# Miniprotein binders against q56419, part 108

Target 1, 326 residues: q56419
Amino acid sequence: MEGRTLEEVQEEVFKRHGVLVPKKELEDLAKALEEAGLLLTEKVEARLKEEEEKLKRERPMRLAGLSYPEGEREARAFLEAFRASYPGEGEEARVLLMPHLEPSRVPEVYGAALAALEKTPPPERIYLVGVAHRPLKEKAAALPVPFQTPFGPALPDLPALQALDALLPFELFNTPLAFREEHSLELPLFFLKGRFPEARVLPLLVARRSPELGEALKVVLRDFPGLLVLAVDLSHVGPRFGDTPLTRTLAEEARRRDLGFLERLAEGEPEAALAFLGANPTRIDGVEVVASLLPLLRERKGKVLAHRLDLEAPTLSAVGAGTLVL
Short names: E, the ipSAE of ESMFold2; O, the ipSAE of OpenDDE; V2, 0.75 times the mean of E and O plus 0.25 times the DockQ between their complexes.

## First folded at step 9 (miniprotein)

Design hb8 (at its last look DockQ between E and O 0.87; V2 from the best seeds 0.00; counts 0 for: pae E 2.5 > 1.5, pTM E .650 < .8)
Fold by ESMFold2, look of step 10:
Structure hb8 (fold): chain B 326 residues (1-326), chain A 111 residues (1-111)
Amino acid sequence: as target 1 above (326 residues)
Amino acid sequence: GDLIERLEELAEEVIRYLKEHGEEELAREIEEQIKDIIEALKSGDTESAIHILTELAETVARVLHRLGAPEELILRLVKLVARVAEELGMSPETVQRIAIELYEAIREEVG
């Protein structure tokens, strides 16, 4: 009921339909609707609890058949087509920044990441750090379970994950449901698992900047060496993101912000990269991840391999994506 | 409260492991020091509680590693100390510093 009294509802029904419904019947109807709503809420909550328990055992593919093929043979061909979209050569990476935007929108940016992986010795493990698109109970989270891919399961590095958890002032394994639909891990993982089928994974999400995560990872990476991957997008501009329609001037600013950010990271100056963004007027997606991982990015020089500001004509909006090796 | 329950539960698991592996004297020492920790917590002496627990955790972790205990149990001791510090109202930065220092000290002693 929209804040109306039962008497007001009764009068409205009488005015419109000529029927006087007793107040008792309206009360009974309101109670029945409330009970039905409560039962629906209980079913939704039970389903979510069931899904949460399943996520404590494994994380299934959600984007197979949508963003990449489900079958392994098709997936390998798909991966190689993306490599072919980038005609350049990569460089060895100890840290890789790559997007999580829909791969078909930025094929050469993902291709550049593959080119970097070709030059990178197979790591024992991959620290995959994405951006939480659903709330977390803490600033950051992990899900210590196999993540399914067309190339087989990406197995968790449990000793490294437990060490990381021990060094944080909060519970790292805190929000399984946030991983259920999290494309910022699933999309990069397709490319990473395809190239490093034997590597274990630390699947990490950042919701809010956590200096504590960076300090803990500095210790854990010393003891458990591996490839650090920042799976982040760049500028988000236009009405889809609460902005004015995309103009040439706004697109030029977004490109300038994206490239200036990446170039400062490539100089080993992550604090300068963050300062360059200021209030982050183009809503670069990676800022909370970079701010969390400062100790791992300082004085590590590298190269920007690719960038695209991808235009969304239907929404008059754009999203930036880049590939950076350090 | 919940903090004391967590201390008692982990202590019982550690004590059981030590007894099963012939460390009866250390098991008795842990029981005695847990009483001291609980008394410090009940009196609100957070600095004494953290100090005693940290010293005990370093000693226990060294012995557990020598006995071949799972690394998971040792890391749970580090996490317990951090949890105590957190629930006593220490800043996240201080809690993390304590955890890292304990981890580093245990690595040096377990080595």
Scores: ipSAE 0.484, ipTM 0.774, lowest interface PAE 2.5, mean pLDDT 88
Fold by OpenDDE base, look of step 10:
Structure hb8 (fold): chain B 326 residues (1-326), chain A 111 residues (1-111)
Amino acid sequence: as target 1 above (326 residues)
Amino acid sequence: GDLIERLEELAEEVIRYLKEHGEEELAREIEEQIKDIIEALKSGDTESAIHILTELAETVARVLHRLGAPEELILRLVKLVARVAEELGMSPETVQRIAIELYEAIREEVG
């Protein structure tokens, strides 16, 4: 901790452990660390255990007041502003690919998702498949508890989750702590819950490609129909991701890969989309999710509604985001 | 040990449910078949164990459905069969196939 601000430590703890420790608690912890170097591990472990026990009942908002408004009225105005940022009319979605990037970075991409949702009949349930930015015990996981949103709790579809677990050759309900701060679910869920307040949700995370997940979901979707949402980002290029600073050439390559990936998905050729990426040198985030859901994406034709490669100026890095309907 | 315990616990739950709903004969049959499964597992006859378990699970699931049992209980049976297959060292693909086939057989009977 020598030389880092409490804010940098908070951000690092958030990045490493996902935990947004309140600044005051960090101050108290920093003081306690200064006073008792060894006691932090036990207190952190006790706190993690307490958080794990809380996650047995609900998943609280972590990004409310940061990435989106906490209050319902303000949250609705937020949705309307994002929808207004996309000039298109959208299309009905059976499968929606949308980003999980910080909404303020790619407003029109989220706006395109909202446009698609406006043309989509209210589903009974939403299969929300995010990317695990934390290690999972298994290739995929689910958290069968209410997720808090400004629009009220997103309630789990327990029967459909149980059916999915029954059809998987591993325990689906694993690694609850991975969900605590996973933005790949929380950010898309804000938009989804705001549009479909009565829909139940299946919050799923993929850490590694699981063909078994796609096969299981294919069966489950027959008996428990719903909207499938892939909450994935696209290319990650620049120094934050191990590249040189963003150049025109690097940006063009990222866009080429993003659009080439999305277009092949739009043509109903998910295997071709994966093959097109090869070793995935621009680090498209959604590869493991798409690879897991191949049976659900095959032969489904659709349309790319939006794409953006957004520059993070402080790091000279960029992240791709897209909206696809199938 | 953990698998046998889980099998016994679920069996006890199912047997109790069946007895409470007047299916005493089926409850006795389940008790007998569970013993056979456990013996097969102990002897290393994994193929027989899975076969008996799958057929039993299907039969029990059909009856549970007819009795209006919670879907959760039926799905736990499917999951149990899958877990047994996994513990017996079957491939993830085989485990999943067994689970899907059992699940579909149950759904066809109740649909």
Scores: ipSAE 0.645, ipTM 0.836, lowest interface PAE 0.7, mean pLDDT 88
ESMFold2 (binder alone), alone request of step 9: mean pLDDT 77; pTM 0.710
ESMFold2 (binder alone), look of step 10: mean pLDDT 77; pTM 0.708

Design hb9
Amino acid sequence: GDLIERLEELAEEVIRYLKEHGEEELAREIEEQIKDIIEALKSGDTESAIHILTELAETVARVLHRLGAPEELVLRIIKLLARVAEELGMSRETVQRIAIEVYDAIREEVG
ESMFold2 (binder alone), alone request of step 9: mean pLDDT 75; pTM 0.696

Design hc1 (at its last look DockQ between E and O 0.88; V2 from the best seeds 0.00; counts 0 for: pTM E .732 < .8)
Fold by OpenDDE base, look of step 10:
Structure hc1 (fold): chain B 326 residues (1-326), chain A 116 residues (1-116)
Amino acid sequence: as target 1 above (326 residues)
Amino acid sequence: GDLIERLEELAEEVIRYLKEHGEEELAREIEEQIKDIIEALKSGDTESAIHILTELAETVARVLHRLGAPEELYYKLAKLLARISELARRLGDEELFRRAWEEAIKAYDRARELLE
């Protein structure tokens, strides 16, 4: 009934089928559909409310048994295999940039992250900053609840989260439903919790650049020291992202953008890294996160440990992933 | 909207705290100023409102310190000042932005000192 009157529908049915359906029957049907639609909406709303209430207690695993093993023993073997996929040695990290892409696509990049974590003293807390792939009410958000992992729950650092909220010009604890299925936190957290089982976590999402977040975190990090993790992907190119199928030229441009971005970050020049991307034609995922954390990235020198542009063959698209230590 | 709500909530808590500690005159003065600030915000005179609010917040911070107020009030004060700082920045008032942000950090630091 998209914009048609009941009379128009009646006429159409009569024209097509030679049956005059009484107006009353059409009205009853319309009412029934409306009631059914309303019921569906109410059910959906009730379900969302229930899920939101559950997220007040914990964030369950969504990708266990899919992206990583659910069982702890198998999960540990998974970590070891990923570490083995990177032949190099890591460096101590104060800031770690790592991917949130499906782990099986870029095992050596995650392996490089694990190598860096091996050289990193166990932090008291981890600031895990992911990318919001769903809208947030604010530029950034946090979920102050345990995140389930195969290694046990990653517990939130409530005092540090409270301190951070106190210095932000918006409510930090917003949009809990955005965390429900957000893989940008869940996937990195698997590796982080596996390596540092006792570390508390600050799970943060960035939807839009928030310079205020970086300034607030700079103050908070003084009193609540920890490892800063940027869970970001790099270029997104190909048909899934509005481009032509991957070509050598497109792949070279994506790699150039990714490496140019990472290298400038490694030199302690995050503003230069952002400027280098310009309009970001290859759609580097981590731009808004980096733009939010500039005060924490400035003048920190580091090293690019790994990079890969991974082809998704079914869509002829590719996603860049990298591991950077600062 | 969010600023007004936060301001009203903090004001109520501060006023209550002041009354409980014998600062009735100051509590009345703050209440009157807050009404004026809210009216200014509602009328669209945001610039004037945030200036007055910043000055009031600084005064409140000093009094809270003198009275030995708990960390919770300082965190709320820091949050308010952070919101003010962002508004100032959006309005292009760099001096007020800096002032409000510095005061937010001071309030935060005081809260931390009380928790250590």
Scores: ipSAE 0.770, ipTM 0.887, lowest interface PAE 0.5, mean pLDDT 90
Fold by ESMFold2, look of step 10:
Structure hc1 (fold): chain B 326 residues (1-326), chain A 116 residues (1-116)
Amino acid sequence: as target 1 above (326 residues)
Amino acid sequence: GDLIERLEELAEEVIRYLKEHGEEELAREIEEQIKDIIEALKSGDTESAIHILTELAETVARVLHRLGAPEELYYKLAKLLARISELARRLGDEELFRRAWEEAIKAYDRARELLE
């Protein structure tokens, strides 16, 4: 009903079709439509429960055939093509910052990450820390299940995840549905699993800065050494993100903020990197992850390997991506 | 709020474990302290409640070690102490914050030793 009363609907039907539908029958129809809406709501809730139960066993690929190939052979060729997009050499990473932006938009930035991984001894496990794009019940979350990739399942490090949960003031395994479509884990994981097929994974999301997470991870990494990966994007500017259309000055500001942030991180000064951003006027995505992980970033010096502020011509917007090794 | 629920869950498991191992007097003492802590939290006396809770958690850690408790209980104790530490930090009680976090790490370390 378009906001009309049943009487108005009755009058219009009679005027158009010459049939006077009794008010009782219109009331019955309205009741049936309400009941059908309740059944639809119940179906949606049941479907979400089904998906949540599936996510308690595994996390399937959502971007195969869209952002990367589904088949293993094609996926390996894809990975090699991305490495070739960055002709430089990497450096060993104890901490790697890499993007989660669509890979085809920033191929050399992902290529730089692969170059760093070439120089990195295969870790027993990878702490993969992404940005939650859906609400979490807590500041951070994990999903302790295999994540499917074209290279086989990325197996969770269950002992390390349970140890991490034990040191947090909140339940770590709190929002399975938030992982269902979370590209900030899936896209970096494709590259990481392709390079380190034996590494187990701790798939972590940050929604809001959690200093507790960083302190707990510092203890857990002592007992469960591994590669720490910050899977974050940088500036987000333009109309898609609530700004005016991208101008030269806005793009220059975004690049300056991105590089200034990365360079301060590379000097082992994560607090200075955050302070440099102030109110974060270009909406660097990595701020909440960096703020959570301060104990793991302090005094670690390294190098910025790549950066791009990628233009979205159709939306007059841009997103920054970078590769940093510490 | 959420702390009370988590405290009740840990308390039920720890108290059951103590009774199964002949520590009925300590189990009663812990039950009474937990009731006092919950009452204090509900009345808004959070600072006193968290201090008492820290002392209780330290006592529980020593008893669990003496009894050879399984690693799962030490992990649960570590998590409770991490919650206490976070609350102490929010209240500005620096001494309790540091103490509770140190005890959380000790409980965690004991769990790790048992799993090795």
Scores: ipSAE 0.696, ipTM 0.851, lowest interface PAE 1.2, mean pLDDT 88
ESMFold2 (binder alone), alone request of step 9: mean pLDDT 83; pTM 0.813
ESMFold2 (binder alone), look of step 10: mean pLDDT 83; pTM 0.812

Design hc2 (at its last look DockQ between E and O 0.80; V2 from the best seeds 0.00; counts 0 for: pTM E .556 < .8, other shape alone 2.972 > 2.5)
Fold by ESMFold2, look of step 10:
Structure hc2 (fold): chain B 326 residues (1-326), chain A 115 residues (1-115)
Amino acid sequence: as target 1 above (326 residues)
Amino acid sequence: GDLIERLEELAEEVIRYLKEHGEEELAREIEEQIKDIIEALKSGDTESAIHILTELAETVARVLHRLGAPELYYKLAKLLARISELARRLGDEELFRRAWEEAIKAYDRARELLE
């Protein structure tokens, strides 16, 4: 009954099946479907409320047994295998850019992040800044609860989160449900918690560029020093992302944009890195996070440790991932 | 919430503190300023309302300095951050800078008291 009258539906059923259904039966069916829709809506809303209340207490693992092992011993071995996939040496990081792409797709890129963490003194806290894949009520958000990992809970730094909230023109704790399935925090957190089991975490999401977030974080980091982690992916190219099929030319363009972006960040020039991308034709995912955090990235020089544009053969698409230390 | 609700909340806490410390004349002064701000906001003059809000926030900051109330300083910092963002959106660079500097001052006072 998608914009058709009951008489039109009645006629269509007769054409298809040779049966004339009385108008009253169609009216009763339409009313029953409407009532069932109201009941479904009530049940969905109740479930979402229940999930929201759970997320106000903790954020459970969603990817254990899928992207990483559930058990601590197996998780430790998993970290060691990923470190081994990057044969190089890391460098100390005050800022680390690392991916949130499925780890098995870019093992050496995560391995490079682990190599950097080996050279990094254990921080008191980690500012973990991911990309919101679900809408937020504001430009950015945090969830001030323990995030479960195979290495135990990653505890929130509540004093630092409260200080950050005090310097923002919006409520920082605004969209708990957006964290429920957010892999851009969960996947990097697995590696970070495994290496720094005592560090507290500020789990942050950016949906849209928020210069005010970067200005507030600059002040908060002065008083609550820690490791800043940009958990972002790079180019997204190919049909899965609305492009033509992936060609060698498109792949080379994506690599050039990824590396040009990372190298400009490594020179302490985040504004130049954003300008280099222009309209962002290869859809680098990290742009909104970098644009939010400009005050924390300016004049910080460093090094690109790894990069990979990973092919998704079944979809003829690719996603870039990199490791940058500043 | 909106700026009016946040200002009313902060003002109620400040007025309570002032009355408990024998500063009833200052408490009355703040109550009158809040009434003036509400009337300006009801008139729909957004730019005038922003300037009046900034003036109230500066008055509240002076009072809170005397009272040493760290949680109220956090609330004041947040109000000033909201004013700063609104000024940025309106292209008022002077108010943007002024409000942000005052937000940091309020934040710093809160941090000094909480340490």
Scores: ipSAE 0.590, ipTM 0.780, lowest interface PAE 1.4, mean pLDDT 86
Fold by OpenDDE base, look of step 10:
Structure hc2 (fold): chain B 326 residues (1-326), chain A 115 residues (1-115)
Amino acid sequence: as target 1 above (326 residues)
Amino acid sequence: GDLIERLEELAEEVIRYLKEHGEEELAREIEEQIKDIIEALKSGDTESAIHILTELAETVARVLHRLGAPELYYKLAKLLARISELARRLGDEELFRRAWEEAIKAYDRARELLE
């Protein structure tokens, strides 16, 4: 109907086809379409409710067999191959910045992360902070359930999650459906669980900068020490993101922004890193995460282990990825 | 709306706990304070609401110190964190700082009881 009256539709059909459809038949059709639409809506709502109820128990793998192997043996071989793709040595990490991009696009960057993890004593828990690519009810969220991996479930640290919630001015456990398909947690978690099978995990998403999160985490980390992981990508440039096709100039600007951001973080100057980006014209993904975690990044010195600007050839677009240890 | 809901939840739990432990007078006081906060918020008197919230937090803290309830201390910490955020939004830096410090104290007390 699209805003037309039944009389207008009747007239249009008559004009086009020379057939006068009785108004009653049009009414019946409209009603049937409405009922069908309502039924579809109810079915969709029921399905979403079912998925939400499932997420109260566990978060299943979504990218197994696509981005990484489903089987444990194959998954271990996958980890080894990624580690081999990075020729350097890692450093001990207290804070690890790593990508969440499709692993096959930036293998050496993930390899650098694995190299850092080799030099890192097994943590009791991992604070895994990803980027929400879907809206959250609050600035940040957590999902306090096991995340499935080829290496077994990554179990949540419930006491630490409860402690964190207690210090936040909003409900931490919100928007469970946002976690269902969020790759910013799933992909890094594969590597982290593979390296540290016994570590508990705090899966966190940031949609908008939350200084409160950083302040709360600073307190919680005192009592619940662990590895902090920022699962973030860097620049997003090209047609997929509203730019012209990738050029040498655009790529150089993206690299400059990425490296300038990472280097300032490596110097323990996260505010300077944010200031350096200004309006963030190359759309660095990790800005809201870094802005949320300033108290944890200040005065920590570290090293940039890897960086890559990866071309997506079909769209002539590129995404930056990096590995930083602090 | 979210702040009110959380405040009501905290109040209900504290009231129940106090009644179970024979502190009926304090339970009534807290209930009255919650009603006053809700009225202040409905009227748009945010300043009064913050003041009453602060008083409530102090009252709850005193009671919890006597009885020992880590779960309620966590709830108190969250309430104080909400007050701190509200204060920050209103530009009251002193109240922000004070409320946050008290939130940490409540949190610390909860941790002490759980260890």
Scores: ipSAE 0.641, ipTM 0.816, lowest interface PAE 0.5, mean pLDDT 87
ESMFold2 (binder alone), alone request of step 9: mean pLDDT 77; pTM 0.711
ESMFold2 (binder alone), look of step 10: mean pLDDT 77; pTM 0.721

Design hc3 (at its last look DockQ between E and O 0.75; V2 from the best seeds 0.00; counts 0 for: pTM E .631 < .8, other shape alone 3.414 > 2.5)
Fold by ESMFold2, look of step 10:
Structure hc3 (fold): chain B 326 residues (1-326), chain A 115 residues (1-115)
Amino acid sequence: as target 1 above (326 residues)
Amino acid sequence: GDLIERLEELAEEVIRYLKEHGEEELAREIEEQIKDIIEALKSGDTESAIHILTELAETVARVLHRLGAPELYYKLAKLLARISELARRLGDEELFRRAWELAIKAYDAARELLE
């Protein structure tokens, strides 16, 4: 009935079905549908408010039994299997770039991250920076609560989070619901908590480029040293992402963009890495995180340990994932 | 617009904190200086804005030394970070950089007290 008069609807019904429905009956139906929609909206809003209050106390596992095992013993065996998927040696990381793509799709990429962590002295804390897949009220956000894992809760570093908030021109603790289903934190955290069970975490999300976040983090890391983790995926190509079906040419372009981006980061040239992507035609989703963290990435040389452009055969699409140590 | 509203909201919290701790005169001075900073930024008067910021930071630092309140230093750092962002949006790079340096100084004072 949007944009049409009730008389036009009435006439159309009569032409199609041979029944003249009185205008009042159409008005009553429209009112009932509107009221039902309002009640559904209110129920959804009440549920979201309830979930938001729960997230102010803790962030429960959402992917246990789906992306990784729920039980601790099985979860440790899972980590060992992933490490074995990467036969190489790692290198010590002060900054680690790792994926948040479904782990079973890129086992050697997560294995390379585990290899890097083996060479990394256990940090007191981990700055875990993911990509917001739901809107944030600000450019970036944190959730200062325990994140549950099969290895126990990953406790927040409250003093470091408060220090970070003090140097930002916006409230850092602004969008609890954005963390409810955020796999870009949960999936990397499984691997990080399994390897560093005593480390506290700063769970951070970036929605839009925030240069002030990087400047503030540079100051905070001076006083609260720890491991910086960029939990980002690379190219997203194919019909799932708005392209034509995946071709060899599109896949080759995605690999070239992924590796060129990672290699420039590995040379300590994050501005050059961003410039190399231009308009970002293969939709590397690490761009906003890298652009926010420039002060922490400049002049840090390192090494690309692994890369995979993983095919989603049912959708003729692909997603890139990589492991970089700096 | 939105940044100015955020500055005003945070300033209200800092001012309320000072009043609750018996610093009514400082709270009044901060309110006036924040208004002056916003007006100076809108007019493009960088020298006045820097002067007001410097006096505000020095006055608050003296009170915070007396009170031993690292949380207030954190609130001051956040206010200065918001002023720095306002200056960046207005295209005043000198005030942007100076306000950021003052935010770090307030942060460092908080860290010294908390250690």
Scores: ipSAE 0.690, ipTM 0.808, lowest interface PAE 0.9, mean pLDDT 87
Fold by OpenDDE base, look of step 10:
Structure hc3 (fold): chain B 326 residues (1-326), chain A 115 residues (1-115)
Amino acid sequence: as target 1 above (326 residues)
Amino acid sequence: GDLIERLEELAEEVIRYLKEHGEEELAREIEEQIKDIIEALKSGDTESAIHILTELAETVARVLHRLGAPELYYKLAKLLARISELARRLGDEELFRRAWELAIKAYDAARELLE
């Protein structure tokens, strides 16, 4: 009814169809629609509550059969193919920056991550820090449940998660529904679990920069050592992100910003990396994650293993992806 | 509001724990300090509230060390972390630093008891 009175609707129906519908019938219909709408809302709410309750036990795969194979055998072949797509050798990582973009778009970048993982001793635990693409109640969040993968469940490190929560000025275990469809964790986790099947995981999301997270993690890492993984993409340019279609100039600027960001991180200068981006006109995805983890990135030198700016042809847009080891 | 709620939760838990372990006098003292903090917060005297809260945290830490309650140390660490963040927002760098150091100390005490 979009704000129209019942009388206006009655008049419109009369004008269009030559039938005068009694006001009472219109009232009954409006009430029925309202009741149906309310019922739908209640049903949706009930469903969301049910989903939230399920997330108290486990996080199921959402992208199996779409972004990666569901079956373990096929999943292993998938890993090998991605590793083969990167011709280089990796380096041991204490910190790994890798993408969370659709794997098929940037296979060699994921391949570089796998190459680094080959040179990395199996960690007891993996701190997997992704980007929240949905709002969080707090600046950051964790989901302390098993994440399903083709290689079996990635089990949470509950003691380390508890320790981390104890040092944060907000509730770490918030917004479980934000994890339900968050690909920034699911996609990297596929590769990580495939390589390190016995590692516990701390699945973390960052929505806004939280310096407190970095300081807390610095303390926790002392007692709970592990691999830190930043699952972040780089520049987002083109019409999907509010720009003109990708041009040579725009692509060059995106690459310049991506590489300039990664190189400064590789030099152990994360503050310089952030400063280099300024207002971040190419919308580097990982800014809030890096800003949150400064204490863990300072003075760590490393190497950029791979970078790609991948064109999404249907939208003439592009997303940057990179692999960095520290 | 969140700080008050957390303070109340911690207080209730600590008070209960202290009573269960025969520390009735200390439990009463903590209860009184909590009331004072709440009053300070309600009056808008954030500085006084933070000060009292810091003193309370130190007192609780000393007692908890004696009693050996790692879960309460984690809660204390959390409270101190919240105080530190509040201090930072208020521009009190000294209180920020001190509260954070105390949070780490509480955390370390918890870890020691859990090892």
Scores: ipSAE 0.654, ipTM 0.806, lowest interface PAE 0.5, mean pLDDT 87
ESMFold2 (binder alone), alone request of step 9: mean pLDDT 82; pTM 0.784
ESMFold2 (binder alone), look of step 10: mean pLDDT 82; pTM 0.785

